# VHH binders against Homocysteine S-methyltransferase 2 (SAM4): the designs that were tried, part 4

Target 1, 325 residues: Homocysteine S-methyltransferase 2 (SAM4), of Saccharomyces cerevisiae (q08985)
Amino acid sequence: MARLPLKQFLADNPKKVLVLDGGQGTELENRGIKVANPVWSTIPFISESFWSDESSANRKIVKEMFNDFLNAGAEILMTTTYQTSYKSVSENTPIRTLSEYNNLLNRIVDFSRNCIGEDKYLIGCIGPWGAHICREFTGDYGAEPENIDFYQYFKPQLENFNKNDKLDLIGFETIPNIHELKAILSWDESILSRPFYIGLSVHEHGVLRDGTTMEEIAQVIKDLGDKINPNFSFLGINCVSFNQSPDILESLHQALPNMALLAYPNSGEVYDTEKKIWLPNSDKLNSWDTVVKQYISSGARIIGGCCRTSPKDIQEISAAVKKYT
Short names: E, the ipSAE of ESMFold2; O, the ipSAE of OpenDDE; V2, 0.75 times the mean of E and O plus 0.25 times the DockQ between their complexes.

## First folded at step 1 (VHH)

Design f5 (framework vhh_8fcz_2)
Fold by ESMFold2-Fast, scan of step 1:
Structure f5 (fold): chain B 325 residues (1-325), chain A 121 residues (1-121)
Amino acid sequence: as target 1 above (325 residues)
Amino acid sequence: QVQLVESGGGLVQPGGSLRLSCAASGFTFSYYGMNWVRQPPGKGLEWVSGISYSGGSTTYADSVEGRFTIIRDNDKKMVYLQMTSLKTEDTAVYYCAKAYGEDWSYTLDYEGQGTQVTVSS
């Protein structure tokens, strides 16, 4: 392999911050891919023509997106699998069997690896249980979230990614509920055998979407102590308010000063419902330069973008990372 | 595949009413917000109205507030737009569009040609 194992690379290079890609789903939508399906950004991969037809327009668009993020400075990139649980795929596509599902995931991982080459790190992206029911930004998992069988929901995708040596890291994104976080952190090495991170879905007031504080999250981690899966490598925030995100990450750093962190916020654009266009946030007081500098000061080791972040945003993040590392 | 089939358009006089229908298939309808958007002749797409996955919240463009009502029936997988007090400015092709999440990116994906509404005397 041309790249060192991720944990070894970061341990050997304690000042290194990896640049993550931008918002794949929103970028593909901007490039004309129709993502109107519960599998969202995974939709172009469902059609057999994506795989069999070298002239496929969708295949070209996805390849160009990866290439544009690489050219912008991305060093670690995600598989296009945020809404790709077995439940979502089997209910919303022609795929009905575990074997067909595993073939789909293997093909997507192979495609992503082929796009980025052997020098770059690849994250197997997993969205939360809440993404299946569109509650990843509310954290409302109902009256009895402790009764949700998170393991069975994640198991097919997780078992596939655990076996795939083309992946360097498993990323659980936009986790909005403390019971889901507790479930993931409770899984031992037999369940989570690869390095992984948890990206938290937090509202702009700096608590988890369900109202859990950073101090309460830190207490959960401290309570697990030596029982925590040693593959747990990063904790962070993603798809969060651009302006408030540096202060939120700093709160997490203060609560867990020895934890390696990551951050990839939204672009800061707001949707104007009257004009039906995305506009710059009038309250956007921060530049990527300022935000990245603050993230690094809080212990971030991976920095990128989420919703509405483009190759241009990643280029600015990359420039700031180089300036401050 | 997501399929959205709009119907109910036609020619109506100013001050009249129409009810547009959207039949949805190919996705878990009750999990997603739905929107109506329109394209007037020679203009770009304009967002008209949105409804949450449960039907518990609705929102409207200022130009149609108080005149249009968006409704959904999750059992029938249908979205409706009840239009009253129609104006010549409401003349457009109307499209039903899937939304993904209430606080996040929306899609304007539709497969059909929409339904034409013409308000003219």
Scores: ipSAE 0.000, ipTM 0.150, lowest interface PAE 12.9, mean pLDDT 82

Design f6 (framework vhh_8fcz_2)
Fold by ESMFold2-Fast, scan of step 1:
Structure f6 (fold): chain B 325 residues (1-325), chain A 121 residues (1-121)
Amino acid sequence: as target 1 above (325 residues)
Amino acid sequence: QVQLVESGGGLVQPGGSLRLSCAASGFTFSEYAMNWVRQPPGKGLEWVSGISWDSGSTTYADSVEGRFTIIRDNDKKMVYLQMTSLKTEDTAVYYCARVGSYYEPTYFDYEGQGTQVTVSS
């Protein structure tokens, strides 16, 4: 059965919290795909053998990743398109034209939809301009961030996703700079015709990577008021510290009490440089059960995981969501 | 305190070569991937090159592939960018940057003051 439009489904089910998938890039790396490339987790889709041979190793790995997140309880999942701007793709892959680029994005969306089926929601994932320049965790956009043409950077990916009926939601992830946030919020329905969210990249002390406070972000949103695109559906935090994330989301809720929120933090794992493996965080103060309960209390409508979150993490998130909704 | 100090920039003619250096302090250098990024005049930041913590992997932007080489010396806590066949469009302030995590090559938590490279006749 075809799914209801996301906004209608959530309005009809005001206590429903959707479980988002985990960290695709880190999960693909765990499964043997080398993602250390400017196009990040999109790298397996660049090879034509991925598309021409259904038994290709990379195709099987990506399909199994989606299946494992679905089996864990994911209800809304992302396309594998975090660092997949036209600029990143055309500079770092054999793809050189908008036609080739649109074909790549259309095939990735088709693949994701085929993996998750018609009953699950699909997010068209878009990383920030900062991800192209490797600044999504510093927010440092140079001396003149107001001169960055964010619209032209995002335009090819936005125009593609706006036209694709297989997508339910557009997700702008890890936005680390106030000027980029303002740019996205300034785009009207002709530019952003689908429901969308903005995930903020924040320091563990609860400010945006560039130093902008949650109160300042709330003021920008309040000042725009009726000028904001009505498709702006969620604001939240992603790829944030596990331990600090509930307090950060609550500060956002206090600043914007009527805004639907979302959260998908990092797993909290720490890297062991001698063993070259990720270990459970000995400083992890809370369980997923506690963190998810706090997220729901702060108004979160979508909860999932970012870096180093696995199907096991999503299973724990799913169980907590069911317990507290 | 984490510090990254770039040097080696200057004025060079088209087709020339320069070697940029970055001296790191305040952290265990051998545990972090390092990158070079640049900002051309009146433009935004542009990623140039990256090197893994063990030198086992290097990556380059298409615009510099085959012309630039990234190298590190863990004993000296230095990262270098060897630039050859320089073009006028390589004119920029060059920054070295620390990756916050081995598994997140796009995650930069620190950068240096920068060093100016000007390619002009």
Scores: ipSAE 0.000, ipTM 0.260, lowest interface PAE 10.6, mean pLDDT 85

Design f7 (framework vhh_8fcz_2; at its last look DockQ between E and O 0.60; V2 from the best seeds 0.00; counts 0 for: pae E 12.5 > 2)
Fold by OpenDDE, look of step 2:
Structure f7 (fold): chain B 325 residues (1-325), chain A 120 residues (1-120)
Amino acid sequence: as target 1 above (325 residues)
Amino acid sequence: QVQLVESGGGLVQPGGSLRLSCAASGFTFSSYDMNWVRQPPGKGLEWVSGISGSGYSTTYADSVEGRFTIIRDNDKKMVYLQMTSLKTEDTAVYYCATGRYWESGDYSPEGQGTQVTVSS
């Protein structure tokens, strides 16, 4: 076996912090792939030419993206399946059947594994329920969020990922709503049979996008006690403010001191509407070095970047991780 | 090159209505989600509403839910924001934007925006 199971690896190496990749969507967009579509970064995989033509431009772009993150120091990487729910795919692409959908997911996972190699870890990426309706940053799931059948939404993708041994971890990313969180945490091993983590979509004010506090989230987990799915491996934050991310993560650490955490914040870059260019955030208070150090102190075992982060950012993260572990 | 041109802003009294328009060009319009964001005076950008490429899905910020309606015309490459029951706190420059992750800057460039002022 080219790699140890992730759980075992981390147990055997208690000080090890894995470096996660960065903004895949950002990189693909920068390289000419239009990712602002309903299935986001899955879009290049929807075309049959991606699979039938080894010289496909999009195929090269995706391969190069993975390669650049690997070269930057990424040790665990994601499939580009954030917006690849069966609902999103079947409603927005020519893929209309479960069979076709499963084939798509299998192909994506296989391709991703081939790109990163057998010695690196691969995350099956899953966006939140709210992503298909553009609410991952508001957390507003309507008047009756408790009645949403989250399982049915996730089921096709979960069933596929659970069966795929090329995946090391399932990632529920950018969860913005407490009801969705509770639903995910209520699923037993028959539903979630593979190690998984939950990334929280947290506002700069330090609360879940729906207004739920980190303390409340911690209490939900504490209340579950031994009933919690043993495959629940990490809790953390993603696609969050760079500046606020350390404090947010620390708040989780304080409330859940034994929980392995993860963090991959946004870069903080902003678009200048006058200059019509992307600029570093002038309000960025910390360096990656400082932030990574703080993450590690807060119990983070996986650190990476989210939106607008580049291989260069991952290099900085990697350097910092090496420095402090 | 992605081009977005916002229009329809103006001065209105509280409780009034406005309809904003955004003309899009330079990309396959129907393939992109469209969003309205706004920047109140002295504040950062705030997400207001989004609509999927097909127009099937629409979403709203809590602050505007029930008052604003986003619609799109893919044939005309237009996205609209119908605003009703306007409040003073709705005063802002409104921008049309492609993409989903506007807070992180992972979205298409914005236009010049259109000024909405709600004042008695």
Scores: ipSAE 0.005, ipTM 0.204, lowest interface PAE 12.4, mean pLDDT 90
Fold by ESMFold2, look of step 2:
Structure f7 (fold): chain B 325 residues (1-325), chain A 120 residues (1-120)
Amino acid sequence: as target 1 above (325 residues)
Amino acid sequence: QVQLVESGGGLVQPGGSLRLSCAASGFTFSSYDMNWVRQPPGKGLEWVSGISGSGYSTTYADSVEGRFTIIRDNDKKMVYLQMTSLKTEDTAVYYCATGRYWESGDYSPEGQGTQVTVSS
């Protein structure tokens, strides 16, 4: 039997929390694929040799990453398309035309689905508008962010993902700006015909990167009410401080108690400039066990990791989910 | 392998100027975002500024905006940080790093860094 539609599955299993995969970009970098580039973690898919050469080293690395997250307990996983907007790809790679772009996306989704099998859920990952200008962590979209045509920026990727039945959920990740959030929430079923979620990029002191409060965000959602696209399935936080993320998610829960939530924070590691390695943060006050317990208490239905979260971190998340559900 | 070599640091008075340089090798430079990060005495890394692969998009930490300018030269595989109106709190070891800027704690510089000391 084919997997149930995601929303139906969670409704049928009200205590179930799905374990999401981890930080694909930094995981690929740790495995030898340099991802610091205009298309981020999509870089291995850009060359035709990835697709045509059965012995491609990059192909093996990406496949092994998916397998390692699966073996760690991931039940819902993402395509590696955080920075794969048509603008980013067409301006920075040999893939120039819409036809070539659609082929790229189709191949990435097919590859990801083949890696994870038919029984796991697959998210079509979409990064924020600010990612193409490196502004997703400040939320600073310039003087007139209300005049940005977010739809036209996202349109090629959205049209492709809307048609692709291998995807179960579209994820707008790391949204740092209230105007972008409002734009996504304004799109009806003709624009977003698949279930989708919005992941907020929240500063450690509890506001969206552009300064918007969680209360203001909740009020925007409440004011829209029944006008919101019924495919809007989850709200959450990603790429946020590990230590602060439980309180941030709880604040969303208090403000929107009927909203299904998700969370996937960054790891708590710090960089040692002398040794040139990432180290555990000895001042880290929380564990995955503690954090996951709090997320579940706040109503999270999908829990995973963002930047620098490895399969080992996902294994810890999976164990905690099993323990507390 | 990736090599980043920082230079141009030194001792300057408050209000002074310096220009830091970073020479890059071992990767396709023009395809990668570049950043400056710094480590003040006794503290962890702070992100300072970032520039996109093409050089069109630049970003700055609030504490340096309006005073520092990040510049890249893709032909020479160089990135620079032009610092003006320097303050004592700008004292740090400065590193260049590939990649997208992150919240504090996610940067991974590769070079030895260059010391900037702002004191009278």
Scores: ipSAE 0.000, ipTM 0.265, lowest interface PAE 12.5, mean pLDDT 84
Fold by ESMFold2-Fast, scan of step 1:
Structure f7 (fold): chain B 325 residues (1-325), chain A 120 residues (1-120)
Amino acid sequence: as target 1 above (325 residues)
Amino acid sequence: QVQLVESGGGLVQPGGSLRLSCAASGFTFSSYDMNWVRQPPGKGLEWVSGISGSGYSTTYADSVEGRFTIIRDNDKKMVYLQMTSLKTEDTAVYYCATGRYWESGDYSPEGQGTQVTVSS
C-alpha cells in the first residue's frame, strides 16, 4: 500500500493533523441528488446504472464530490455509507439478500478507493442505530435502551468492513446514547479488527444527546481500561454546533487528556426557506481559523466538516491546519 | 422533554387557505427534521409533509403536493404548514412531529394537535 498504516503514521508524526472531508450527504443534495430516502446519501449507488453506465450522471456527481474534497486538501475521506445498515438497505431498496448487500458495500468501498487513490486514508462510515429510528439527535432510545441488540444491527456492515483491506479506519459517527457507546466499546478484536473511532452526537450545552456528561463518558472508558479493544483509536464529536464545538471538544480533552480526539462540526449556515438561499449565521462567533486552532490545542488529530460543509469549508480547514501545525 | 404546540386550525370553505404553526421547545430544533401528520375522522395517522433540519429539503404526500408548503424558522423554533386550495378530504386533526423529512412510521411524542375542518 502507498500509505503507512494509520496508527503508525500518526505515531511517527505526532504533530500531524489529518484533514477529513466535508458533509457528503448535504453536498450530494446540493449537487442535485435526492437524498430523501432511508438509505440517505447511499441512494445513487442503489441504481445498477451507476455501476454499468460510465456516463451515469450520478456517478459523475459522486466522483466530482470526492475530487473536489481532495483538491480542497482532504487527506482522509469517508465511504458514502452513513445509513447503509443491512436493515435499512433490505427494507428500503430492491436488495434483499446478505450476498447482494455485501456486493453493494464492496462496490461502494472500491468506488471510494478508486476516487481517492492509494495515498489517502479511507474511513468505512457507520451511522448509529438511532439514525435508523430517526433519534440520533435526541438520544431517546426508549425506556429500555440496554435491551437493544446493537451488535445484531451493526453486524452485517461491520463484518463486511472488517474484511475489506481497502479501509484504514471504521468510523462510528453521531452516537447519541451511552448504551450504544458501551456496546461498541465492549466489542473485542475478534469483532472489531480494524482501527476505529467513535464520533459523539452532542447537545449544544456540552452533553451527549441522552444527557450523559463528558465526565461520565470518560469514567466508562477509564473503568474499561485495558479491556477496551486496542483498535479504539479516536474519540470525538461530529454534526455538532459550529459555535459550541471548540468548548465541547476541550471538555472532552480535560476529561480524557491522553485520548486522541477528532472533530467535524456543521457549517453554521442558516437556510432561508422562503428565499431558498443559504445565509451566514449572524450569531456565528468563530471562523474556521479560530475553531481549528482551538481543536488542535485540545488534541484533535483529525479535523473535518459535517452537515453543509463544502469543499470551500475543507479548504479553509486545510489552510488552518497547515498554519497551526 | 420534547414539547410541540400546534395552532392555526379552524373552519374553512373548500378552496380556502390556512396557515398552521408548531412551536417547538426542549430540544435543539435545527438538528431535527420536522413533519406534519394528520388524522382524519375515524382513520389512522397519515403523513402530510416533511422538512429537513436546515429547511433545504422538503417532501410532500401526493395528495397535498402543489397545494401545501412546509416552512421552518429555526431562529423562532417554528415549523409552519401553508395550506391552499383546501378540499373536504383535508379535514383532520393536524400534528407536528420530529422524524425524518420523508415517510417514517416512527415519530417523537406529538402535541395536542390543531383541528382543520373544510366544509361548506
Scores: ipSAE 0.014, ipTM 0.525, lowest interface PAE 7.8, mean pLDDT 87
ESMFold2 (binder alone), look of step 2: mean pLDDT 82; pTM 0.844

Design f8 (framework vhh_8fcz_2)
Fold by ESMFold2-Fast, scan of step 1:
Structure f8 (fold): chain B 325 residues (1-325), chain A 122 residues (1-122)
Amino acid sequence: as target 1 above (325 residues)
Amino acid sequence: QVQLVESGGGLVQPGGSLRLSCAASGFTFDSYAMNWVRQPPGKGLEWVSGIDWSGGSTTYADSVEGRFTIIRDNDKKMVYLQMTSLKTEDTAVYYCAKSPYDYLGEYRYDYEGQGTQVTVSS
């Protein structure tokens, strides 16, 4: 393998901050792929022509997206599998069996690895139960969230990713509810055998979408102690407000000073209602340079972008990481 | 503070029609895509329909396509769901939901209302 195991590489290079890719769903949409579907950014991979025809327009678009993020400075990238649970795929595509589902995931991982090469790290991306039920930004899992069988929901995707040596890290994104967080943290090494991270879905004022505070989350982690899977490698925030995100990450750092953190916020673009266009963030006190500097000071080891972040955003993140490390 | 207030639900017989309304406040309404989502008894939330910031693009779940129509009135800050040919399977609490974006992508929601009950029964 051309690359060192991720945990060893970061331990050997304690000042290294890895640059993550940008928002794949929004980037593919900007490139003309229609992602308004329950499987979201996974939609181009559902068509057999994507796999059988090297001249497929969608195949070219996805390859160019990965190449543009690599050229921008990305060092760790995600599979395009945020809304790719077995339940979501089997209910919203022609795929009906676990065998067909495993074949789809294996092909997506192989494609992603082939795009990025052997020297880059690859994350197997997993969205929350909340994304399947359209609640990842509210955190409302109903009256009895403790009774949701999160393990059975995640199991097919987890078992597939655990077996795939092309993945370096499993990423649980936009987790908006404490009971889902507790469930993930309770799974042992037989369930989560690869390094993994949890990205939290948080309000602009810095609490989890369900109202749980960062201090309460830290207490759950401290209470579990040695029971936590030793593969739990990073905690962080993703798809959160650009301007508020540095303060939120700092609150996690203060509550869990020994925890490696990560952050990948939305672009910070503002909508001009008069002109009907998206404008760049004009706040000179809150640029990528400023935000990245603050993330690094709070202990971030992986920094990237989420919704509406483009290769240009990743280039600016990469420049800031090089400047402050 | 974002506020979404749904109305128009009720009891209707199979094959009937209802029009749901959603009054929005606390944000720049014409800058965001809007959605209808529903929760059937004993089930999770199911996305039903979406409309972009302008009303120029709409999308529907396969289960309701051809039967439901989503409309918005940006001047009144209203979203509507016109439901026809209602089935017993359409029985649910219906919620109006705001996207974090102005377009129909990622079908994510950052706010939702209190909901309005639709019961389809003979």
Scores: ipSAE 0.000, ipTM 0.277, lowest interface PAE 12.7, mean pLDDT 85

Design f9 (framework vhh_8fcz_2)
Fold by ESMFold2-Fast, scan of step 1:
Structure f9 (fold): chain B 325 residues (1-325), chain A 122 residues (1-122)
Amino acid sequence: as target 1 above (325 residues)
Amino acid sequence: QVQLVESGGGLVQPGGSLRLSCAASGFTFSNYWMNWVRQPPGKGLEWVSGISSDYGSTTYADSVEGRFTIIRDNDKKMVYLQMTSLKTEDTAVYYCARYSGEYFDSGTYQHEGQGTQVTVSS
């Protein structure tokens, strides 16, 4: 069944919190897909057999992942396009032309929509410049980050997603640098014609990876005021420490009390390098129940998981959202 | 089947140089980002440097930029770390690691090898 436009749905349902899916890249890796490539979770879509062979093992794995997140309670899900800039794709796959690139993105969006159906929301996922240069953990964009042409880097993926009516929301994830944030916020409706959000990459103590504070981010947004693209719909934090994330989101809420927020943290699992296995974090102080309750209190409208979050995590998030809304 | 074998570590004085090597086998090496990560005594894994596949970018942690150089040879399935101007703070076990997801999550740097010990002391 047809879904309402996302902004209208949330305005009509002011207490509604949408459950986002989990960490697709790490989930696909857990299911046997080799994601160790600069295009990361997009890698299974690069093979023509994914598209031409209904019995493709990778195709079945990706479908099963989407189905498991839906069954867990996900209501809004992402395209598998985190490290899928034209630059990344053309440098690291056989795809060399803009036409081939647009065909890839269109096929991925079509596939994602077909997996989730018409009643669920779909996010076109876009990773930061920092992910392309392996600096999303530092936010270090060099001596003159203001000289980086972020628009030219994002342009091919943005133009494709703007034209695709199967997308409800564009998500800029793990933004670690204030100049990249400012660039995105400066783009008008001709560049960003769909609702969008910005997910921030933050240290455990609650500053942006480059050292910018939540107060400084709030000041940038306040200074833009009515000049800001009206499609800017949510601000939040993603792929952040599980234990610290409620306090960080609350800091953002205090700085921007009228801004709709979102959060999707990492699972907190720790890799045992000797045994080559993932172990539960024994220092994990909170449950999803307590964390989700705190997120909702801070104004979160979309809650999900990032790295190492599974359908089991999404099931617990979904249960907590239902309990507290 | 997948193997990463590090070598080239040792004891060196501050200001010295070492070249680490990593021999890869059991996977399509040219399709993977390769990284060097290190574990100082009593601390967690710290990312040091990364190199993308053919024609991609190199990147470095701020603490090593200008002192370390990462190089790859896809024909030989090797990745190297040329270390100069070594400091006592560079003392760690160094691991060769494949890219396995989000760079800022500690679990994303999956290493297969035994590592190679670098000790910088005077």
Scores: ipSAE 0.000, ipTM 0.238, lowest interface PAE 12.2, mean pLDDT 84

Design k1 (framework vhh_3k1k_2)
Fold by ESMFold2-Fast, scan of step 1:
Structure k1 (fold): chain B 325 residues (1-325), chain A 120 residues (1-120)
Amino acid sequence: as target 1 above (325 residues)
Amino acid sequence: QVQLVESGGALVQPGGSLRLSCAASGFTFSSYAMRWYRQAPGKEREWVAGISGSGGSTSYEDSVKGRFTISRDDARNTVYLQMNSLKPEDTAVYYCARVEYGWGDYFDYWGQGTQVTVSS
């Protein structure tokens, strides 16, 4: 293998910050793919023509997106699998069996790996239960969130990604509720056998979408202690306010000073959860140069972009990472 | 060369107040989060308070919340810790730190520390 195991690479290179790709769903939408579907950015892979027809327009678009992020400086990239749970896929696509589902995920991972080559790291991207129920930006999981069977929901995707040697890291994104965070942290090595990270969905004032503080999250992690899966590799924030994100990441760093962190914020636009559209952020005060420098000072080891971030944004992130490392 | 110099430590009565200062040099101060730690005799060094590079975010260990306030003056390259309602258990050497993170670890640049003693 051309690349070292991720943990070894980062341990051998303590000043290294990896550049993550941008917002795939919004980038594909910008390139003409209609992602307004419960499976979101996975939609182009559902069509058989994506796989069988070398002239497929969607295939070309997805490949060009990966290539553009690589050319921008991305060193670690995601599979296009944010809303690709078995439940979402089986309810919203022609796929009805676990075998067909596993084939879909395996093909998406193979395609992603082929696009990025063997030198780059690949994240198996997993969205939260909240994304399935359209609550990833509110964290409102109902009256009894502790009774949600998160494991059953994640199990088919987890079992697939655990078996796939082309993945270097599993990424749980936009986790907005403490009970879902606790569930993920409770899963042992038999359930999560690969390095993984948890990206938190937080308000601009620095609390989890459900109102849980960074100090409360730190206390949960501290209380679990040695019971936490040793594959838990990074904690961070994603799809969060551009301007407020450096201070939020610093709060997380101060609460958990020994935890490796990551950050990939939105482009500075504000997401309207009811209309499901991005609105301009009139108070955008910072540049990528400023934000990345602050992330690095707070201990970020992986930096990228989330919704509405383009290859141009990743190029600016890459330049800032080089400048400050 | 990174240099951190703490000052302001003293002997005070329980219920008293102190302000600690940390003068920083050798780096772009406004770009770094700064933290205060303390170490009491026979105990491990523990985190006390932190402030972001922008100064917009502060955080505190639970036992000092409401009593201690961290602040910074970027024009003077100085971070402060205002300590009110001091208790005997606050007795420790207090250290200023600039944080630089590695994989699963952090590389703090420490000052020499300043002794705070709370005793009657």
Scores: ipSAE 0.000, ipTM 0.139, lowest interface PAE 18.6, mean pLDDT 84

